# VHH binders against UPF0313 protein MJ1155, part 3

Target 1, 273 residues: UPF0313 protein MJ1155, of Methanocaldococcus jannaschii (q58555r285to557)
Amino acid sequence: GIVPVQFSVVTHRGCFGGCSFCSILHHQGKVIQNRSERSILKEIRKLLNHEDFKGVIQDIGAPTANMYRMGCKKGLADRCPKNCLYPEPCENLIINHKPLIKLYRKIRDIVGDDVRVYVRSGVRYDLIMYDEEYGEDYIKELSKYHVSGRLKVAPEHISKKVCKAIQKPDGRLFKKFLEKYREIAEKVGGIKEVLPYWLIAHPNCSIKEMIELAEFIHKNNCYSRQVQVFTPTPMTLSTTMYHTGINPITNEKVYVPYTYREKKIQKAICLYR

## First folded at step 1 (VHH)

Design k4 (framework vhh_8k46_1)
Fold by ESMFold2-Fast, scan of step 1:
Structure k4 (fold): chain B 273 residues (1-273), chain A 124 residues (1-124)
Amino acid sequence: as target 1 above (273 residues)
Amino acid sequence: AVQLQASGGGFVQPGGSLRLSCAASGYTFSSYEMGWFRQAPGKEREFVSAISYSGSTTYYADSVKGRFTISRDNSKNTVYLQMNSLRAEDTATYYCAADFTYSDYEGLPEYDYWGQGTQVTVSS
């Protein structure tokens, strides 16, 4: 059969986000393992000479795209029990987009104007907001040169109760990001459209929280069909909440939407326009 | 391939000083960012310090900033870690590492090559 060739370059592996739906065995995966600029640029040059290359590099990154050359400066990410980003960024966490901006610029210099280079891996918007020195320059580079249609971000939800259970920032920070991203993208003639990924039916997410999400989506014009229903995965904090009805970190009771009917209603609310 | 030989560890009392050396052999030492990491008994490996290929940029973990100084001599293919005001908490095996990067790199480097390590014990 015919398999479309997608040209993508991995820059690193690992994620220090610490989300509740990630495996509790992920401690080794919290350390970012980065490729050197030289090896990445060598692979880029090789792709340019491939017979099936049609002038598009689909993705320069990894899940999560903007963790390249970031991480715990003490090298303790795979041992430390503290979440690196929730509820606030750790003082030992290096959040610096400058290496990634330099990499993107070097890639553009090598490939020239006839080749499109995209970042289609999810971008963690809170890292941009926490980077006071280079966050805005990263938005400028991304929006002007590397966004294919819409910037992919994963806020998951905006309700304080849901985001606390997931261990991600709530809608207050995401709203600030949307405003900042759209303003900067406008100024540089870049892509303003954001593609948020929403997670429904997670522990603590009732119809009330879905109405809250729908109102946020409408008010901030951040509509998306990228809606996933929470599925319990073994060895995760979210699955422990799903089975016990208790958040093991806070010892608070959590609401759990078990029924097919409620999950269907939650999805309909999220997609309503 | 790059090979790294760490040396200079030993026993020292609190407040003392040690200088670690990492001798490199292989292709174009001056193209590599060099770093020091340490691992104490029962702990994970942690970052200590790094130096760019040219020596113009240095990085330090907060726990060692102001006490440790990283330097390099590209003519001798060697990186150094001068450790002053040593504390019991600095007791660890110290590893040197090399990352093949471009001259204008910033941030934490990816380390392609690792040395065997040298033991530092700070006691009594």
Scores: ipSAE 0.000, ipTM 0.100, lowest interface PAE 15.4, mean pLDDT 83

Design k5 (framework vhh_8k46_1)
Fold by ESMFold2-Fast, scan of step 1:
Structure k5 (fold): chain B 273 residues (1-273), chain A 125 residues (1-125)
Amino acid sequence: as target 1 above (273 residues)
Amino acid sequence: AVQLQASGGGFVQPGGSLRLSCAASGFTFSDYAMGWFRQAPGKEREFVSAISGSGDSTYYADSVKGRFTISRDNSKNTVYLQMNSLRAEDTATYYCAADRYEGSYWLDESEYDYWGQGTQVTVSS
């Protein structure tokens, strides 16, 4: 038989996250290329009239769903060597969820209450936490109308040592996000469950850091089977750490789990209930 | 009052060159990204090129990459489009537009706050 057609709409392209496993030579990918609201809404109207449309829009998003109309206010993202979000958000970075909330509401107005509109692309939770004006409103909109089962987020890890190597926030910010998201979602009658994506066997991640992650997962009830084993890719900071045993940003030595056996043990620890 | 004055259009043969200018007034020019759009008869308006407020970042439509160059002079409140190796398909009215500088490139006309009246470019033998 024929598999049912799934409908999704892309809002933008690019990601300014600057994670250590992103290519250090790929500067253009840091610039957010936004579609116009008109163009997005035109595509939504086409989807509603499609003969195979069954009342579900699977995803309104992009890789990193919540970067729509955000970015460097100086337009330097493709040339600037600085990380926009780590260890603190850059002063030149626009972090504002209002345009995206407005877009989601316009989509809901067009499609009506009988059509489900989901955001299944990953959401960057640190952007929500850094947006003091609209972060909570974004959680309200997402949790009430756009989450299918669990909110997808990618903390990757929670250990300070591992998160420093990855160039993402550590478990302290993720714990604050979990508490805030669950509280707001409960208050608005939305979906409280979060689906974290975990990265294991990254440089600086030993069995000790995996035990720390497992303890965090248990204490914060954020279990997930979405576990990726780090694989070195050319021209990334993480791959430089993998080959040299040194973090080129800090010049500190890093532990590297090379063996298949250790990678299997780390995965088992991450999945332990 | 905000005003954008586009100029430099005209008739040119295939393979020729033209330079368009857009003079801006009534706003802090360096705080705005500037874009060029074009519309051929009977077709929708399409993106051509954009430049950030500082001038350090530029974007081009695939159809014009390697042939067109966008630049700006913030001291003169002017954005330029240097068009080389012109083709019959480049025939259109060219519009300049200003968007509040927010660090992102916008590909569609609806993102832009202010628009010029346009300048006609005709590429024909």
Scores: ipSAE 0.000, ipTM 0.125, lowest interface PAE 16.7, mean pLDDT 85

Design k6 (framework vhh_8k46_1)
Fold by ESMFold2-Fast, scan of step 1:
Structure k6 (fold): chain B 273 residues (1-273), chain A 125 residues (1-125)
Amino acid sequence: as target 1 above (273 residues)
Amino acid sequence: AVQLQASGGGFVQPGGSLRLSCAASGRTFSSYAMGWFRQAPGKEREFVSAISWSGGSTYYADSVKGRFTISRDNSKNTVYLQMNSLRAEDTATYYCAAGTYYDSLEYPSDDYDYWGQGTQVTVSS
């Protein structure tokens, strides 16, 4: 068939998430490089006049969508060895959704009510939870205007052991996010459905941790078919754990599910309904 | 933070050439768009030229197109403005500036947050 033309606009580059499966080789990748509002809005105006434009902007964002105008206030992200978000947010980290909310509203003002403007790039839910001033306003804006079907978030896992190895928050924070997001989305008449992305077979993830994940999914009604099997990539902390059986940050031994059989079992547990 | 030091100004006769340099401190230089602005005595500051973070895109004011060339060397943390066929009207203090956005090339820009002290260029016979 005919391949549909998709329209998307990049807002920034870089990600300071610091998850263990991200490359440690590219320090520059932690610095958020932002586009100006003027440049973004000019591109949007050009899209509206394109002959193949059918009233949908598929994505306004970047991997990770909610890092626009955020980052280290001391400009140290390119040389600082510390994780900006794990185990707790760095005191030098700017976490403020106000610039992004203002950008989304300006875009909606330009395109009007008949054009749908979506954020399909993954959203980091912990940044929302850590933003005490604008986190709830960001949920209101996203859920009411910018979610196509389900909000995409990447908790990866919920087990304390697995999340420690990944360097992301565990299921306690994700549960609080789910409750807050659903409550606010309901209140504003927005999209309540959340699409979590799950990572299985990561170092420290055994069958026990997968049963814990399945129980969490059932209890919190956050089913997803977006399941990635961990695959080692060069120059990552996760790949160091995979090859050595040791977490280089903690110097603790880690369990590694090497067998194809166990990986298939883990995937089946994750997808069970 | 980025600190900027402009240099290379001086006295030249009409039709002459000068090369201005802007030395930046800090490892984030390659992440910033860089611009040159000028201000003549008793006049408002005006845009001259800009270069993207990668050096792949350049922008020039109509008054300097074809005469000035902006370039950068990210390995040396330096941006240059080669000024050829200088005119009396080019007499000004020249300032280099670093932007907060990687792709903003339309000026005057609200995207320039860091400014150098300036270097004086005088074109007179």
Scores: ipSAE 0.000, ipTM 0.282, lowest interface PAE 11.3, mean pLDDT 85

Design k7 (framework vhh_8k46_1)
Fold by ESMFold2-Fast, scan of step 1:
Structure k7 (fold): chain B 273 residues (1-273), chain A 125 residues (1-125)
Amino acid sequence: as target 1 above (273 residues)
Amino acid sequence: AVQLQASGGGFVQPGGSLRLSCAASGFTLDYYAMGWFRQAPGKEREFVSAISSSDYSTYYADSVKGRFTISRDNSKNTVYLQMNSLRAEDTATYYCAAEEFYSGSYYPLDTYDYWGQGTQVTVSS
């Protein structure tokens, strides 16, 4: 038959992640622009009355779902060049999942048990790990009520060299997240399966780093076909690395996989089982 | 009405064991962090143990680490404190408490929303 209409609600926009493949003009986009809880709940009520609504809200979120009402407590993100999360969370960064948990629960209360409300936008697992107060409650809420199939996360890579180049945590933190998420999901009768998104052929990613990634994937049972080949984009730190062979932040030389042949080999290694 | 009912207190000899229970009524323990606190005669109420809302994390005061174990059964809407190797200094009235949507590591007294009535524990020969 006919494909059902998909319903989704945006909670916010913007991202303070500061990954090297994001635009260097990104400081204007680092401010999280939050919708009011009232506005979000009003839209939810409208969806429930829509004639084509079949009992599923596909996504409540944004490209990074768990940044709702987070950000710089000094309001400096739009003019601050500092990375908010790498190599350590900035002292001025608010990382607090409580507003989002409360929002999800209010949505569940409004829609009732017969409506499924999913978070299909990716979540940053490092924010969950850094939130000592509410991170575990966020995993409980997500895994029990809001995961459709697999929890979408973007570690990108696990090698120290690659993760330093992209400015994201390495495989140590991701392994700790996988263990914590799976254990909590099991205890609450939630969805344990995680869908990692992998980035290959980024500066500092050679065949050696891809073998390291493949070993990590097999050891931790985190298989995925969600593999993106790095492509240089104007005005990014990653593209500067790609063209110059130098990391402009560290002034270290970086390896760059330029050839189509090597990119194909890297992809094959990532997908090998 | 929201209620927490603490029970299981009593007399025990040094080195003995006792299990306290805290039963919740009027609400479910899902999404609640749970804590145990105690107050000895002439002392302020002090933290003993807590379990996060996810059950993933447990916390203990230094004085009880290795001797006490906190657990919960959400199907019975109850939290437990297993007390082993009891000492005379463990003599106190024990209180259970509940806090909404917190997974945090240490639960200060003033953050708990709901409190149970006490159950007396006396460790004496």
Scores: ipSAE 0.000, ipTM 0.156, lowest interface PAE 16.1, mean pLDDT 84

Design k8 (framework vhh_8k46_1)
Fold by ESMFold2-Fast, scan of step 1:
Structure k8 (fold): chain B 273 residues (1-273), chain A 125 residues (1-125)
Amino acid sequence: as target 1 above (273 residues)
Amino acid sequence: AVQLQASGGGFVQPGGSLRLSCAASGFTFSTYDMGWFRQAPGKEREFVSAISSSGGYTYYADSVKGRFTISRDNSKNTVYLQMNSLRAEDTATYYCAASPLYDTEYYWSAEYDYWGQGTQVTVSS
């Protein structure tokens, strides 16, 4: 029964990822609403003086932790229908981890060595891979100081067919990320363990695609029990695919696993070790 | 730094045998599919053989099937190509290549991200 008081700080809101589960009618959600460093640091200082604070800040972030101060450099995110990251990063998209690295370092400076500061919100690994200037420094900072146990990432799937339907990169980019992250984390004495979140039973995901996923998981040693079964959400591309059997962007027919039996089989394949 | 060091080439008469080795470093070898390609003067690079990361699946070009055998030792980070019954047409520089892809289209050089410097094989009487 007793829930310990947990301390977390939100840095921003919004997500420009454009995943097929996101509402296609709500452009405002693509705008990153950033807090000022001053307001964040002020909240950190208040947490340090709280009577129940025991030396751990559980999370510094948002549902997508590494979008702080990123976004469209032309300020068009609230009205632009284009996906900012899929199939390729938009040329007008700012992908720069420097502001977030600086924020994390300022927080560590304020709290000192006796306070642990974690990022437990999901990280988009593709943003790290697309950031040629600061991506590696972000991995160094994150793995050395801010990972509690395993780094949470949401590849969702690795099959080209499934990833096209969800509008996220496929297993090629995720494999490159795993190698780069593990190498850098080892070099700096950081946490090498990665916790991927998997999505099963999405449109275009059959038993064949789940076997591909299981093979990828074994080959790359990225086992996880974080498995979500796709559930239709109103006004999303994924829900349109689920109800119509057609991808509205490509007009291609999509396979849909409707039955409870197949969903159970897909989950069992995903969890197989 | 990623390195693929190919060795074992040389001069051999028709009908002879050679064993090529490719020593890998700078990446997690056991998770990569490995391939051998060759290039003769004035010709395009062509596929020779490939082996899956686990070693469970092997692929061969029709021109070498039954004569060449690919194998790997993940504990030694090395892939091998045993070449038997060599022909003058096998004369080429042989390159080993590594693919990070889970579903490598083994026959296409574009699927491979890392390439070795090559080792020359000359089959001549």
Scores: ipSAE 0.000, ipTM 0.093, lowest interface PAE 24.1, mean pLDDT 86

Design k9 (framework vhh_8k46_1)
Fold by ESMFold2-Fast, scan of step 1:
Structure k9 (fold): chain B 273 residues (1-273), chain A 126 residues (1-126)
Amino acid sequence: as target 1 above (273 residues)
Amino acid sequence: AVQLQASGGGFVQPGGSLRLSCAASGSTFSDYGMGWFRQAPGKEREFVSAISGEGGSTYYADSVKGRFTISRDNSKNTVYLQMNSLRAEDTATYYCAADLYSYEGTWDYPSEYDYWGQGTQVTVSS
């Protein structure tokens, strides 16, 4: 049968997150390639006039949604081997949500109140937490106008050991984000529900770390069926850990869940209600 | 979207005073930082002054500092520029502009401003 046409607008390409499961040999993906505001707004106006448009723009963004007009202020992303965000944000990294907030408000002004405009691409919550000037305003705009059901975020895990191997913040920062997001969303009458994406069976993740994750999920009421089982891909730090049993950054021995049985058990623990 | 209307310009002698007003209509005015810019014939548009959305921060070009004062009344959706000790060099068309979610380091960039008024002429001559 016929399926409704879905409308989405890409704002940029690239991601400077530097997660361990991203390629270590290709720096091109770290450079954020931004579309001009003019070209984005022109596409929005064309979508409004499309015969199949039913009043919903499904996604305004890219994986990762909140990297629009962010990046290295020295233009070094294509050649710098340093991680821009882990373990701390680089001093040369522009983290500023103002351009996105301006873009979202201009889109709302153009489309009016009868059109829903969603951000369904994942949002990196640590960028929001690191943006002291506009992070709160971004939460207000996003939660009130652009969240369809639940806010999609990718903490991946919360255990200190697992997050160190992945090169993402641990559960301490994610807990602070959940508290801040829910508080601000409630204050502005926005959507409070968060949809976390979980990564299981990554190097350093044993049954013990999965129990830790399940306890965190229960305590913080952040249940999700969005569970990805780690799969080794060529030219990544995570795949090097998977094959060698050693983290090449820390030179520490790493536990690896190789068996299908353990991966199934880890998934069941993550999905337990 | 906001619509801006600048007014209060005119002819004045050196050492005189004028008060410019910029009235805004449309969405929430306090969300916008406001700026004043001016352009003399044959010259580029230059920064004059700016004020943050809630009025907590003000900025001035060195050429007007101590002589001009920017203020706003969010209940009236209006920003003001009080111009004292006017000089012949202040002769220009004055434009008001609105910048959504204004922040430090960008106040003097015309490109950061989303909405512009039509301008009001100020002539200082004896």
Scores: ipSAE 0.000, ipTM 0.162, lowest interface PAE 15.0, mean pLDDT 85

Design n1 (framework vhh_7n9e_1)
Fold by ESMFold2-Fast, scan of step 1:
Structure n1 (fold): chain B 273 residues (1-273), chain A 123 residues (1-123)
Amino acid sequence: as target 1 above (273 residues)
Amino acid sequence: DVQLVESGGGLVQAGGSLRLSCAASGFTFSEYWMYWGRQAPGKGREWVSGINSGGSSTAYASSVKGRFTISRDNAKNTLYLQMNNLKPEDTALYYCARDLEYGDYWPTEFDYWGQGTQVTVSS
């Protein structure tokens, strides 16, 4: 039979996350290209005019959803070689969820209570944690109105060695996020459930690091079947580590799980209850 | 010559009802989304409700959802707003509009809008 048409609205393009498995060829991809609020709201209105609209906007966002109107305040994103977020957020980086919260509230006001407006593009939890002024308000808005089942976040791993190789925060920050998100979501009557995306078999991830991940998952009740096995892609720092056994940023030797057998064991550990 | 003429406003007690009408002329009414907006004393304009060209899809501001019903009669070129369980906070000049208006003060874009009809809700 006939399936309902799915509706989504893109708010921006680009990502300044700088993860090691992302292509280093996308200098322009580091610049956030924002749509105007007027343009987004006009698309929302036109979407409501579509007679196949059944009351669900599946996604308001982009990969990464919570980068709208963020970025380098010096306008250097297209030519600066440094990572904006790792190991600490750059002093020139604007991390402010206020414009996005305002946009979500305007959309809710326009569409009304019978229309569900979801953010199904993943959010970077570290941006929420680094936003001292609006991070908590963003969690309130998201959890109460825009999460369909479980909040999608991509910690990738929790081990210090693996997260250093990936260039993302380790499990210490993710644990603080889980505690903060769950507490705030409960207080506002929002969705408490988090869906973490895990990356296994990345350089520096051995059986030891997978045991650390499994233990973290059990202790913090953050189970997920969203598990990706690292595969090398051209022109990435992770692929350089995979082929050379050396992290080009730190010049440290890295362990690489090359064998199919080990990758299968790592995946089994991650999924084991 | 595009014209939108609002009517049906008046003074009503809290909990009461009013039905607003907007008579449209000078364009193909059945091809346009139509809107109701309002402006309360001392406030900017705010969007209230919208209805698609065919009448099969409607949207409402959260403040009026469940109390107001927008409808249209394409054969009569007329837009309606049925307002039930009116509150003192609904006191405003109500405008009929064609097209969309967006911005910090107004989330709906208007290509044409009328003079409005005054609604006053007494406590």
Scores: ipSAE 0.000, ipTM 0.115, lowest interface PAE 18.2, mean pLDDT 83

Design n10 (framework vhh_7n9e_1)
Fold by ESMFold2-Fast, scan of step 1:
Structure n10 (fold): chain B 273 residues (1-273), chain A 125 residues (1-125)
Amino acid sequence: as target 1 above (273 residues)
Amino acid sequence: DVQLVESGGGLVQAGGSLRLSCAASGFTFDDYAMYWGRQAPGKGREWVSGISWSGGSTAYASSVKGRFTISRDNAKNTLYLQMNNLKPEDTALYYCARAEYGEDYFSTPLYFDYWGQGTQVTVSS
């Protein structure tokens, strides 16, 4: 049949990224809960023998895919109030892609060349850029074997002002990532295409910031239709900014695009080709 | 609104050839991967072939690999399936389909969002 059962394998749970639109009360803390390699490989072997398996493992990972066996080396993630990644990586944060690269290679050895194993949960590109030892090896493995169509990354925005409100890196780091990823992917015969996910109409994002984003997209050839319009959800820092007009972390006033008309204009600017 | 219209089917003898076309409208054709599927009488739908948005990558079901060739003309918003060395087992309604934005040809059978009405291919022995 054309509608087979989806096959996916979870490697871990948790996320130490501290983006402002993530729910505070539903946050599992910054502790990454990792599955053993043995357990993951056992599940892979079971999938290969399933009667509906057609040669594709749709996703091997978790939101965020490249946090497997990373985290606070001091074991403070469950009680530390500090953001681990913003504005700079914490000195106590382990950022090391080696365990993931080894896992992916073992999976490829088990499944063989006729089975596709994809990473679709989304990859955090800043972790790759911060990993000086294994970041490039991770790009090589990922682009050559685990990307379906285009690499999914979530920069959200590139404007310094918007990214500060979101608590993610600005366009300078994303531009460096695009250049590095495309160069390495080309050298290894991997997938060069990147699919960025954009967030519009977040607090501090006006039409001016959307024009800045559109110019960045055009200049860096990173067009995408994956555009989310910010909507307030309970118990997030972003929703506090939306209701109060103030960033509670910086105590700075924030611009908020409240009207449907402006949100529609911002989306049109983001999608303009 | 998205519309996909298949053509080029017909009756052909075993060992013969047919070229199917799918005319796409209502969306930016070169932003999407495209697929061919088929459904034989009394059987479920079967994925046949897929092609990336640029045409640079293709994939085929084992049953048709080496005999069928998928291609696209982005300037004409048209998807093609060249079918060679046809077998009676290839008799089916053939449909074109659009993937979700950003998805590829191989891993996307679960993510088709639009299907055409189909064109009938009948292969006699």
Scores: ipSAE 0.000, ipTM 0.180, lowest interface PAE 16.8, mean pLDDT 84

